# Designs tried in a protein design chat: VHH binders against q9uj72. Part 5

Target 1, 324 residues: q9uj72
Amino acid sequence: MFCGDYVQGTIFPAPNFNPIMDAQMLGGALQGFDCDKDMLINILTQRCNAQRMMIAEAYQSMYGRDLIGDMREQLSDHFKDVMAGLMYPPPLYDAHELWHAMKGVGTDENCLIEILASRTNGEIFQMREAYCLQYSNNLQEDIYSETSGHFRDTLMNLVQGTREEGYTDPAMAAQDAMVLWEACQQKTGEHKTMLQMILCNKSYQQLRLVFQEFQNISGQDMVDAINECYDGYFQELLVAIVLCVRDKPAYFAYRLYSAIHDFGFHNKTVIRILIARSEIDLLTIRKRYKERYGKSLFHDIRNFASGHYKKALLAICAGDAEDY

## First folded at step 13 (VHH)

Design p2
Fold by ESMFold2, look of step 16:
Structure p2 (fold): chain B 324 residues (1-324), chain A 122 residues (1-122)
Amino acid sequence: as target 1 above (324 residues)
Amino acid sequence: EVQLVESGGGVVQPGRSLRLSCAASGFTFSSYAMHWVRQAPGKGLEWIGNIYHSGRTFYNPSLKSLVTISRDDSTNTLYLQMNSLRAEDTAIYYCARGMKYFWDRSDYFDVWGKGTLVTVSS
């Protein structure tokens, strides 16, 4: 009686993989004044992350150089961000994105929300370890110092990486739904704390039952209720949690659509999602995108991006037969 | 029928020069990046370099200054000029066609020639 969707990425291990020849070709592409950007795309988007790590190792062995460093010197703008980003191990890529969301001028709260609301316990644990090793900083401490209020408290709960797993309890779901309903009615600091504790700590399976019971007792959709009750980044984070619980690929499809069609094509968001989800569920995200918005993700990227940046994004995204 | 046929191999003495040719047929040659790859006896494949329709060339850093790649789109012919040949340059030399579309998830070299043997010995 177990029921669930299978998810799939768009990037797979290449057959006939030759990391030495790949590294030679990258070395040729990155020498001199002229960079062979098409070669970079053809190799790096056509290998899985594990294979890219082997290529980087071969490159270092042959040339005594750091492949990411060489690409950052030769490349510019968003194309640089795509190509360099592909070379990060997944936990380090999450850590890198969080570091830069907090290190610079201001804080990129939407990056924090997108990563922390969507990652599994294991991904969060690995991300924290990568952050510590790479930046010699504590991720939780940095989040605490860069954020405040119930937004901070909710992020601090998520970053623990200790969400309950496995079991459902329909009676507890009804009780939790009543707590959520009361929190929306009273809206005190204590109620905000109770609400985020339920959303951060209960399993996805349990929360789906909770949201159904919330609809039953309140007559409202959970997202609508949160939007009426709260505002600011706390509201946005709670909504992101609910959407990820319901259908995580659909959450990312929504984020991509917003990033492409809102004021200012949000390059960082598009790049981050395509890279981070490319081996996990990007194919499923593409399907949700097309089902919900009518046009394929491939079509929209082709219309709004340009140059080698566009080529790289399209290579990661891939398309359905009709897109080509 | 897509074909690549190398020619010009043979036995040469160290320090000499040699030019290899690759005749292409069955496809629009000018639409593709073309590559040279070699394989020394008992060794893996080694990428030599490529050339685009524009004439832009890129080379394996270890072979830069020893090789020159050129193409003649009017005769559908790819060339490899090798200078100052050494015994270590003994290999089978292949021409290969680069993929036209990067997002197709296929191998990046989809057509190979049969190869031509170059032996550098005295």
Scores: ipSAE 0.565, ipTM 0.870, lowest interface PAE 2.2, mean pLDDT 90
Fold by ESMFold2, fold request of step 17:
Order: structure tokens, then sequence, then C-alpha cells
Structure p2 (fold): chain B 324 residues (1-324), chain A 122 residues (1-122)
């Protein structure tokens, strides 16, 4: 039995950090006719987000220029998306991704699911603040207007950021499991509402008890039951919640595998996860990925991406010795 | 033993030019990007620019029109040409080797020279 779960990222604060020199080198890389893309990668992927903010401040102080703006001018395509994305504070990056998921042609429901099903109360609160400050709009109102049905109701509950924390009650877990079982049998609108309210509102610790009790009474895994009972984005969101409760790094490993192998390489999803998880649990995600899929995440990125884009993704992902 | 040895420093008059050299030994010079960095008295390190094996160069924007970096892979020598020198150019000048593997979590530079002093004196 493990002594508690230990999660770890791949990007750490650099030792001997000198933001002034970093900014000078980035100025050389960006402000001439030619762009030194390798320099951008080597500096920005080797600094934590807090250090990148200090570099951006030094760059602006020395040159009167916006570092992100200069990168967008010199860079293109997916490489630009990676390098610009690294420069967002984490709450603003989540807000940025949600904004673009909803303001383009159609709605990117998988982006909404991935972010809202996985973030903690604190992360959701900070994301809502960043969204309001950056876009002068209310995140909840935008989600409401861009989505519908039980999918919307579930997202609206998640975006409140009010999940119970640390609370467990084994008797209630058995009762909640029975409610979930009935919801899979009946499938009425009221049952769907009860189901999503349990999944959105109970603490992670309580939900793990609920899922054990569900298996006891039904003989079935919760994810399998949801897949049999429901469909569409509502079903996908419920599954994402359950997977995040059980093993959030494994959920992201699954999402990365799907983004790399299903329907071709889905660049936006790979970029988003690598950036958003790089300082939180990306190393743990890598371990879950290799355990489940047999090949390292590094290997799969190397095989599907190319050029400086590949170099940037691999620098964020990092690898074990055998990957190099 | 990997070594970088700068030379060509000394006292020069304002408005003059100076060429610094950096002799490299103990490694495959042509495989590495090379850099010049300086430190003025009482100030922090200032990056001057770099040069790749291809001959591509990149410069600190504040110094771009004042300096030229070149390399001669046949003699394992890195050069810094400085023009129109001013008192503010007084500094210790270092050559440095860039990291070969970008995914190494260490510093960007892995080998430094001992430096050569340039004094621009009226």
Amino acid sequence: as target 1 above (324 residues)
Amino acid sequence: EVQLVESGGGVVQPGRSLRLSCAASGFTFSSYAMHWVRQAPGKGLEWIGNIYHSGRTFYNPSLKSLVTISRDDSTNTLYLQMNSLRAEDTAIYYCARGMKYFWDRSDYFDVWGKGTLVTVSS
C-alpha cells in the first residue's frame, strides 16, 4: 500500500536564475530579421511559470516591448501556440482556452470537459477571476449560452467551484450509490440531475467510497455503467469526472493517448495538457501513460510531431534516459 | 580537459575598435553554439550574442550595431569585434559554450572562460 499519492511536474524553478540575461537572449532571438527558435525553447521550457513572468517583465522594462507579442510576430502555427501558451499564468491559460473553445465556430465541448472536470475549487475560482479580468465577461454566463441540457447543468455546477472538501460519510456513500444505480436504470431528467449533483458536489474522498459501494450493489464499474446508460457530451463529462476522482494523472494520460492516436494528432489538446500540467503532475501523467499504453509519451510525441514544435513539446514533456 | 581562453583585452582609447579571441580546446568546437558575455564593474552579467556552427548570429538588441561575432572552426577560435568603444564598454569579457542538449535542466551555458579585461579609458 502506497504512502499517499505523490504527484510531480516536469518543469521546476531553474537554479541560478537571471531574468535580465534571459530577456537579453530572448531579445536577440526575436528582434532581428531571423528568429532563434532553439533559444526560445531552451530558455522558456527551462523556467517555471513564475520565472517566465519575471522574464517578460524584464523584457518589457529593457525594450519597451511585449514578449508574447514579439513571439506571435515571429512564430507560426502550433509552435507559436506552445511558446505563447507557456507565457500565460495558469489561471489565465485556462481562461484563454475556455474563451477560444466557446468563441470560435461551434463549441469545443472536449476542452470544456477537460478543464472543468479536472480543476479544483481554487483553480476554478482563479480561472473565473482571470476570465472576467481578461475578457470582461462572466465565464458562467458564457458556458450557459454555449451549451444546453444536462451537459450544461453539469458544467454549471462544476464551474461554481464549490465541491465539498475532505467530507466523508460511509452511510451517505451507500445511499448515494443507490441513487446512482437508480439513475442508470430510470434515466429521467430528474435522475440525471441527481446523478450529476452527486458527482459535482461530493468530495473526491466521498466519491471514491460511493464508487466502491456502486460496484458492491451493481457488480459493475461506474464508468462502464455510465457508458451503458447515457450518451453524448453528458456521458463524456460524467466519465471525465469519475476518472478525475479516481486518478487524475491517469485521466490526462488517457486524454493524451486519445489526442495522439484517435483521428490523428490533435495538436490543441496535446499542447493544452502539456502546458497546464507541466508544473503540477505531468511527470506522474507520463508514468501512467507508459504503464497503461506500453510506450512513453515522449516516444509518441516524437513520432507524431515535427520541427521546432516537436522540440518544444519534448522539452516540456521530458523523458527517461532510454527516450534520448 | 575542456577549456576556453579569452585574449585580446587591454586598455583602449574611446572611439577605437578591438577584437577579442577565444581559443577552445578539449571538445568538438564545431558542434556547439558559442556565446560572448560581459560584466562591467559593479554590474551583472550582460549577454552580447551567440554564433551557431552554421555561422548564424544573434545579438543583444542594445549592442547589435556595435559588435560582430565570428568563428573559425578550423582553428577552434571564437571572435568578438567591437567598434566605436565607449567607457561603458569597460568590462570583463567571457566566452561561453552553449548547452548541447536543450532538455538538460542545467544552466544554458556549461563551460565558461576566465575572462579578459577591456578598459576603455579617456
Scores: ipSAE 0.616, ipTM 0.879, lowest interface PAE 1.7, mean pLDDT 91
Fold by ESMFold2, look of step 13:
Structure p2 (fold): chain B 324 residues (1-324), chain A 122 residues (1-122)
Amino acid sequence: as target 1 above (324 residues)
Amino acid sequence: EVQLVESGGGVVQPGRSLRLSCAASGFTFSSYAMHWVRQAPGKGLEWIGNIYHSGRTFYNPSLKSLVTISRDDSTNTLYLQMNSLRAEDTAIYYCARGMKYFWDRSDYFDVWGKGTLVTVSS
């Protein structure tokens, strides 16, 4: 169910913000061999990203040192990934995650799907710029090189960042729904191409009309139809697009639930979603998680993660009063 | 009522040492990290350092060689030992209670003392 105007994050600008004192406290926490991990959590999860950037600038000014670099030296494993990840500007964090999804042998297709199916035109434009500046390479070319088939073609359309915005045409929605229905019946390469072109290029508002018309024509839910018609990462990407169009916070709740409860706790996915959504819709994601799965996201993180890593994730997630 | 009360401030000569105390009441002192913060005339707040129940301490790198923080959980007392005092150390010195939980998006310190003035003067 679409939330409309009610999406909210869990991290907001701190009142009475003092970046100089924050930087002093981080300097103390990171000195020598011993590290005050609780202080890192208590400062960095309690500031918004813009404030964290000001802290990093104050830290550099006072100590001549790179805060992210100092944290990487002192921290390890998933706790390091959370704390360092919080220090990335959002477009650079997306770029960082995509780079590592494609680095080396093999590709983390689920990371590509989760980022590219969910980001807005503006977010995609900014992440392409960040990727080029940070890695001296073109994001689109890397996706092309690391993927193939209709999966590649769909990702290449998404990464253009040129989805129609705010457009609705009910007559065209009926036509688009008929094209999608035929694509599910015929399953040719050309039909797969037409299907992904509609899903990648029509506005969210238009696609919601298309999905309703599809159900009227076929008697089937769009996700169910895609699952019957297609397989592999192409099918998973198409489903992700549909879910993001219908209820993006619910899509992320589903991804978090899968990351926590499938074959072990998938740290990379949990970290990525919590950080990337913390100032956008993580509170709404928490609500959808609890509605659908019965227990809060906070509860599940508390039960499956450990140590300072758990503390950091819980600080980003926050909880309802009953969780504490 | 949660309360922090500093004492031990006053006028001292450069090069001397001074120990400040902070008496805590109204809460479980051993459950909290405790901090010292100072404010020199015309300057902003400067974090000095903290101490955990375990005795672990962390210090502002600029002050590390000049200060030592300790605590006595049996008497609910926090201490700041300052050595080789300089004119630059003239400030109001505050003790502060660190935030126990990070769920409510509040400031890091939720309780402050009233402060004690230290003047380093010939």
Scores: ipSAE 0.590, ipTM 0.877, lowest interface PAE 1.9, mean pLDDT 90
Fold by OpenDDE, look of step 18:
Structure p2 (fold): chain B 324 residues (1-324), chain A 122 residues (1-122)
Amino acid sequence: as target 1 above (324 residues)
Amino acid sequence: EVQLVESGGGVVQPGRSLRLSCAASGFTFSSYAMHWVRQAPGKGLEWIGNIYHSGRTFYNPSLKSLVTISRDDSTNTLYLQMNSLRAEDTAIYYCARGMKYFWDRSDYFDVWGKGTLVTVSS
């Protein structure tokens, strides 16, 4: 469960920040026959998102061009995705990732799971708004149309952004634990509904109590129970919720490890997590990664990625857990 | 001691050319990317361009046609050639050392010269 450690990112506001000068350097890097990819990395990975927005504004003002657009035009492959991704405000980046997860060939259910299981009510609200503004569609409607079954129902619950906050009730926790236990035993549609309702709506603090009570009653870990009783994306979503409740950085460490090792280096996942968490808890994620898997995130990225793409990811990662 | 010393500044007439030099000492010059930056009176810093150890150069798009950056690693010297100078090119010109490693959390420019004044006037 949550160890109470202070969470920290890897990217911080640069001191003595000069958006005009940065924009000039980026202009020099992007304009011309040759692209200075190292300059892009050295600037954009060493500026916080707010500062990057100011750079983009300065860039627009000076050149009458969109920085993201120019990067998309001049850059290629995963390196492009990293550099362009860094330029989105966090809600818009989430919206961007969700939109692409649903509008591409097929649906990237793992992206939906990762984002919707891990975001706060505030973040969900902001991404919904961003999604609507950017794509002129309702995020909830798109999720509904692109998914089905209990998986859809759970996502729809999460995307409401109405999770309870702050209040704990040990007695209620015991009751909810019983419901979860029964759900794992009976596994009917009704029980699945009750299970996802509890996991999606109770506060993190309350759910921690519920999970403890579940352990007390069943003698089994909540994640193990879910893995034993359920399958498919529904199972994966439930597990994601539980892991986020216990330790969100640990969840992302798990996601990164899986993306790097189990999926032949799932680039989209790695890029998305590093960018999204770089200012939030990426340092903590690194610590959890090292603790759990024995190797640093930095080490694995270095070994599995190549070229300027690797350099960009490593720059965002900003070292291994032992470096701090 | 790591040091950068600019020279070659002075008063020049519009339309003339000027070549600035930056002498580096106290570090392996050939291993670093070097930059030129200027500051006009009452204005902020303006990036002019850079040159990598490989000899690759990049320039501020607004100044590209007017400047050429070069280096001589045998003498640890950075150069800035400026052509067709205008009054608006009046500024203090600085050479700066760029970061060697992308994981360095220090400022992008970790070493600066004291600058040399260029005044363009008729």
Scores: ipSAE 0.895, ipTM 0.968, lowest interface PAE 0.4, mean pLDDT 94

Design p2
Fold by OpenDDE, fold request of step 17:
Structure p2 (fold): chain B 324 residues (1-324), chain A 122 residues (1-122)
Amino acid sequence: as target 1 above (324 residues)
Amino acid sequence: EVQLVESGGGVVQPGRSLRLSCAASGFTFSSYAMHWVRQAPGKGLEWIGNIYHSGRTFYNPSLKSLVTISRDDSTNTLYLQMNSLRAEDTAIYYCARGMKYFWDRSDYFDVWGKGTLVTVSS
């Protein structure tokens, strides 16, 4: 199940980087009568986030204007979301996405699942800080207020960012597997609690052993067992955790495919994943996507998106020669 | 060979106008966005503006009122018209080719001229 492949993003630091020139070009793109959307794409999708921050700083220094503000003012629709999204530091972007997922009527549970199931302890810590700084609210409190039941409990566990890291213990893995098996058999609230505690707190390495032992004991795949025993967002969250443990890039490939094909191109999900993973493992995600679904992510984006929005997504996604 | 050659530079008095040219060769000029960039003595590169193959132009907000960029695709020539020149406009002026495709992960400017010196002095 686990593929220990080297992970790689699609966006890297540009060589010969000049933040002043980039800021000038963006100034020209945003402060005139007309908006140069191509320039925005050509610059921002070809700079890493740290470089984009330097561009924003230069922009502010030269023009006394906020780059993100100007982008939000001049741009519209999903293209705006992409360009503006690129300008957030990763923790702040996660915070931004979580905030909007919980703001207003209803809650985007899928966004919460995607982010909290996939982020490392360090990322979670940083996004919590960013969330508090940006919105003057506590992320845990907001999650607690916007969710309920075992789903809430599991999210609250994840958002602590205290997953174990370190050595594996095969004996313990066997014990945990038995607990998971029993949980699937009994399906009580207490068992759900024990199950999510294991999935949320054990290291990825340990969980891989647990899943193997579970298979040995039950003769069933962990995901299949979860799907059979549980339902709702709790089920979806548990599955997300398991998938991330097995292969995080594959999880995002699945999310992207579902967003594109099952939900009529769910723009928020596609944008969020591409931006968030562009410097981490988006190339690997692309590989998993193609391996599993037979078409490249680039191909599907190209077919389902349009205009400068499409161009922006494709620029972030990048692709092999055959994809162009 | 792909190349850009700037011309028209020289010594001019403050308040005067100057028109620079950039001759392109070795590629399909009409399909590329072209840019002007300058570098003053002891300073970094400064983007002046660009013109797309469609004729759309964009300028550095700091220089917008003083410059006009145009192109003649029939002669593969890029132009920079500068008016009311000041001492601070003294620089080497470069023309540069912008990338054609976003999947080209090289520098945005993939071709540069050697530059032409403009000296504004009384």
Scores: ipSAE 0.904, ipTM 0.972, lowest interface PAE 0.4, mean pLDDT 94
Fold by OpenDDE, fold request of step 17:
Structure p2 (fold): chain B 324 residues (1-324), chain A 122 residues (1-122)
Amino acid sequence: as target 1 above (324 residues)
Amino acid sequence: EVQLVESGGGVVQPGRSLRLSCAASGFTFSSYAMHWVRQAPGKGLEWIGNIYHSGRTFYNPSLKSLVTISRDDSTNTLYLQMNSLRAEDTAIYYCARGMKYFWDRSDYFDVWGKGTLVTVSS
């Protein structure tokens, strides 16, 4: 399952970067009677996050104004969400998304699954810190209060950010595979606990071995087994973990496809993934998307979005020559 | 060959007005957003403003009241009108072509003129 492909984003540091000039152009775009949305897109989607932070700092220094604040004031709807989202450091963006997923109307369990199943220990640590600083709340406590059952327990395990790293043990992998197989057979609360403990705490390298051994023992794919044995958000979370272990870009390709085609273009999911992954593996996600679904992500975004919102998403997504 | 040539610079007294021109050649001028940028001695580049093919203009907030950008697509010429000039407006003034397509992944300004010097002095 693991191809070992090099992962790549779509947004890179701009050469010849000038934060002062960029801030001036954004000032012109935001502080006049008219808003230059094209300028916002052309600048912010072509700068990496670190550069965008420098632009915001320059903006503050020159004008005594908060760039994000001005964007929120001048922009509307999903376009606002894209532009403002680009201005968050990655940990703070994750924190922002999690906060809104839990403190809005109801709980967006899919957002919790997507973020907590896919982030590294370092990312989890940083987003916890960002969450606390920004909202004066503990992320673990909020997750605990907003969720229940084995779903909650699994999220609480993931949010600790203490997954093992590096070392592999084939013998242990075989043992863990047996535990997983037994868990799928018995389906008791205790077995669910053992199952999520393995999936949440073993290293990705180790889990790949475990999944292979599971296949050897059961003759069944790990995802198929989970789908057959479990249900609800607990099942979805387990599947997300397995998919991220196998191929994280492929997982996000799946999430994007589902958001676009199964949920009538779920804007929050599309925006969140494009922004969060733009500097990490969005190019690879595009490739997985095309390989699996036969159409490019660019194509689908182009067909379902409109206006400057579409332009912004496409700028982040980028595309191959054939897409233009 | 794609080319931008600025003109109209010189020595002017404080409080005076000056109009700069930028002649474009070698490309479809009417299809591009055009920009003015300046560089004062010992300082970095400063964005002045831009004009789109639609005629929409945007300006650096710090300079907005003092400058007007216009274009004549029939003559492939970009203009910068500056009023109430001050010593701090002394700079080399450049016209630049804005990128047309974001997928080019190049610098935002892909073509520059050689610049014209404006000196504001008593």
Scores: ipSAE 0.905, ipTM 0.972, lowest interface PAE 0.4, mean pLDDT 94
Fold by OpenDDE, look of step 14:
Structure p2 (fold): chain B 324 residues (1-324), chain A 122 residues (1-122)
Amino acid sequence: as target 1 above (324 residues)
Amino acid sequence: EVQLVESGGGVVQPGRSLRLSCAASGFTFSSYAMHWVRQAPGKGLEWIGNIYHSGRTFYNPSLKSLVTISRDDSTNTLYLQMNSLRAEDTAIYYCARGMKYFWDRSDYFDVWGKGTLVTVSS
């Protein structure tokens, strides 16, 4: 049960902010034979996104050049991805990640799951607009074309951004719990549809009640039941939804741990989560990470990443005194 | 006490050169990146350039051809060489200590000098 913990990020607006001077420093860092990667890290990871946008504007005004463009030209590999990623407004960053996840021969289903299962209605709406503006394509259409089956249906439901808000009804929760229980028992296409409709459209507050009632009726945890009854990306998406409803920071902690330890440090996932959550709940994610796994996120990043890439990630992640 | 003290400012004619100094005390100077910043009358702060402990230097692209930053770690002194001075170079010049650790989460410059005035006039 969500105890109402205050969620906090790791990146905050810098005091005494001067976008012109920052842009000058970045200009100096990027204009030359040798790129000052330390300067990039020290500035961009210590400014909030809104401030970074102001820096980019100042940079454009002073030099007639796009800061992101210059970084892409001067930087390489995952370090480039981190620095460039920091320069996107959050909706545009999500759109960017989704577009790249669907571009090419393969689809990164895990990226789709992570983003669409965790974003609010407002975030989804902004993301859809950003996607259309940036790529001249409809996000829903692209998702539809790149996915199939109940997995597609669930993603299409989520991307509508029409989840109920501010609603609680214990009686309805009990009814929905019965539907979920039946769905787990019968496992037909119709039942899968009903299941995903409930999970995608009910408010988080309502779903918490539903999950409790489900446990009361079945004697089983909702995640365990899903794992037992379903498979593939559909299963993974359902689990992601449930985990986000329970504790979104904990979900991201799980994603980060899995990315680091189970997938040989999956760079795209680590970068995406750190950047996307840095101003929202990354501090809380760190707490959940340490609580669950016994080591700090900072510790694991430090041990598995290298070079300026590592330094950039650590700067975003930050840490407690014991981590340094 | 950590302190930075600029010197070498004054009135100079256009086209002349000037060398500013910044004396550091109270900390391990050789371990920090050092910066020069200036503020012209009625204008905001302008970053001039920096020098790392390795000797690497970076400059504001608008000023690169006119300035050289150097350091002497044996005397804990930072230098700014300016050439071909113009009226628009009139400003208070500050030396500042750069952030050492990214986890400090404070201002990028944590220590400032009081500044030295440079006036370029005929």
Scores: ipSAE 0.897, ipTM 0.969, lowest interface PAE 0.4, mean pLDDT 94
Fold by ESMFold2, look of step 14:
Structure p2 (fold): chain B 324 residues (1-324), chain A 122 residues (1-122)
Amino acid sequence: as target 1 above (324 residues)
Amino acid sequence: EVQLVESGGGVVQPGRSLRLSCAASGFTFSSYAMHWVRQAPGKGLEWIGNIYHSGRTFYNPSLKSLVTISRDDSTNTLYLQMNSLRAEDTAIYYCARGMKYFWDRSDYFDVWGKGTLVTVSS
């Protein structure tokens, strides 16, 4: 780490953390016929994930009960999804979201794209382990079974979690850019395979050189070129990879904006991004969102969500209450 | 200045009842959820329960049958009624103010009283 600019989340470890008292308060909130939903929000969004795990342990020790289970019994709809989602360790949350994206009728390809295009090697390794432990199944096999074509091949490459790190080679970047240009011109299966291998396997630093050289060769932006050359989920996945390489917080800001405005308020996407990025770069995502779309993420959530669901999302998003 | 002042503590015999008061000043009392917390000698903090401006109450499950929380917004006063007191109820009892906004990153209890000592003994 050689620069002073860090991405930053919105949820931090709470000082003076007392998991026993937190568990007592959650016990009171979940007791009886009524639920203190405000208490659930105020505790669980004010603790980091590691602290939430300690609260769950204290709750189980104190009451002999599973906190997530008790919340699922008392809560409903999207509010339940937020509160339960906060209680997943990050690798298990990714595994959980992928499992549900592939089970049932149809496949949620946008969920697969969002997670697999954006996660680091370490995050992918940990989510594969969590998936195996939780569901007794192989993540790669499930992806293969539920997807097809070059979309499948690209996801299968990403899920290996073996992207090169720290590598830069300007001569190779020029060669890779020529391969990408030829793939946009020829569009054969072999060219599509070479294209996705470059995008999935080269380091982020190397890919930035490749994209600059691609623009020099073609006169065209990489995303524009992909949009003109390809379609369907393969195209969407390739674009997601390029956007994550360029500016991952901006990619998530784009996804949130689309989930709120382009697809209707797509609750699953909003919830997933807010939870998964809350301790990583959600503050940076908020800044990119306001810079690019003119209104704060906080404003857009307040405008479209309601009730305790809204309160929970705003508590995770934090800040900007005074912004329009 | 925002203040919470507890009163009504003292020495009581086992099996008896006691009512504690918490006088609030310096803020709009009716806008906040209010809590009772206690700390026995040499032990950690134990949450007793809360009450909202609406009158809704929630209690630590282990204490639910022993306590009742009420509030009088016209006098800015919070109450804790304790029944069937036992030696293990000996503690300093604190009132505390809950946070107002869900997106503020403060601890749930941003204002505490100084506490009132309750000793259950003969």
Scores: ipSAE 0.612, ipTM 0.884, lowest interface PAE 1.8, mean pLDDT 90

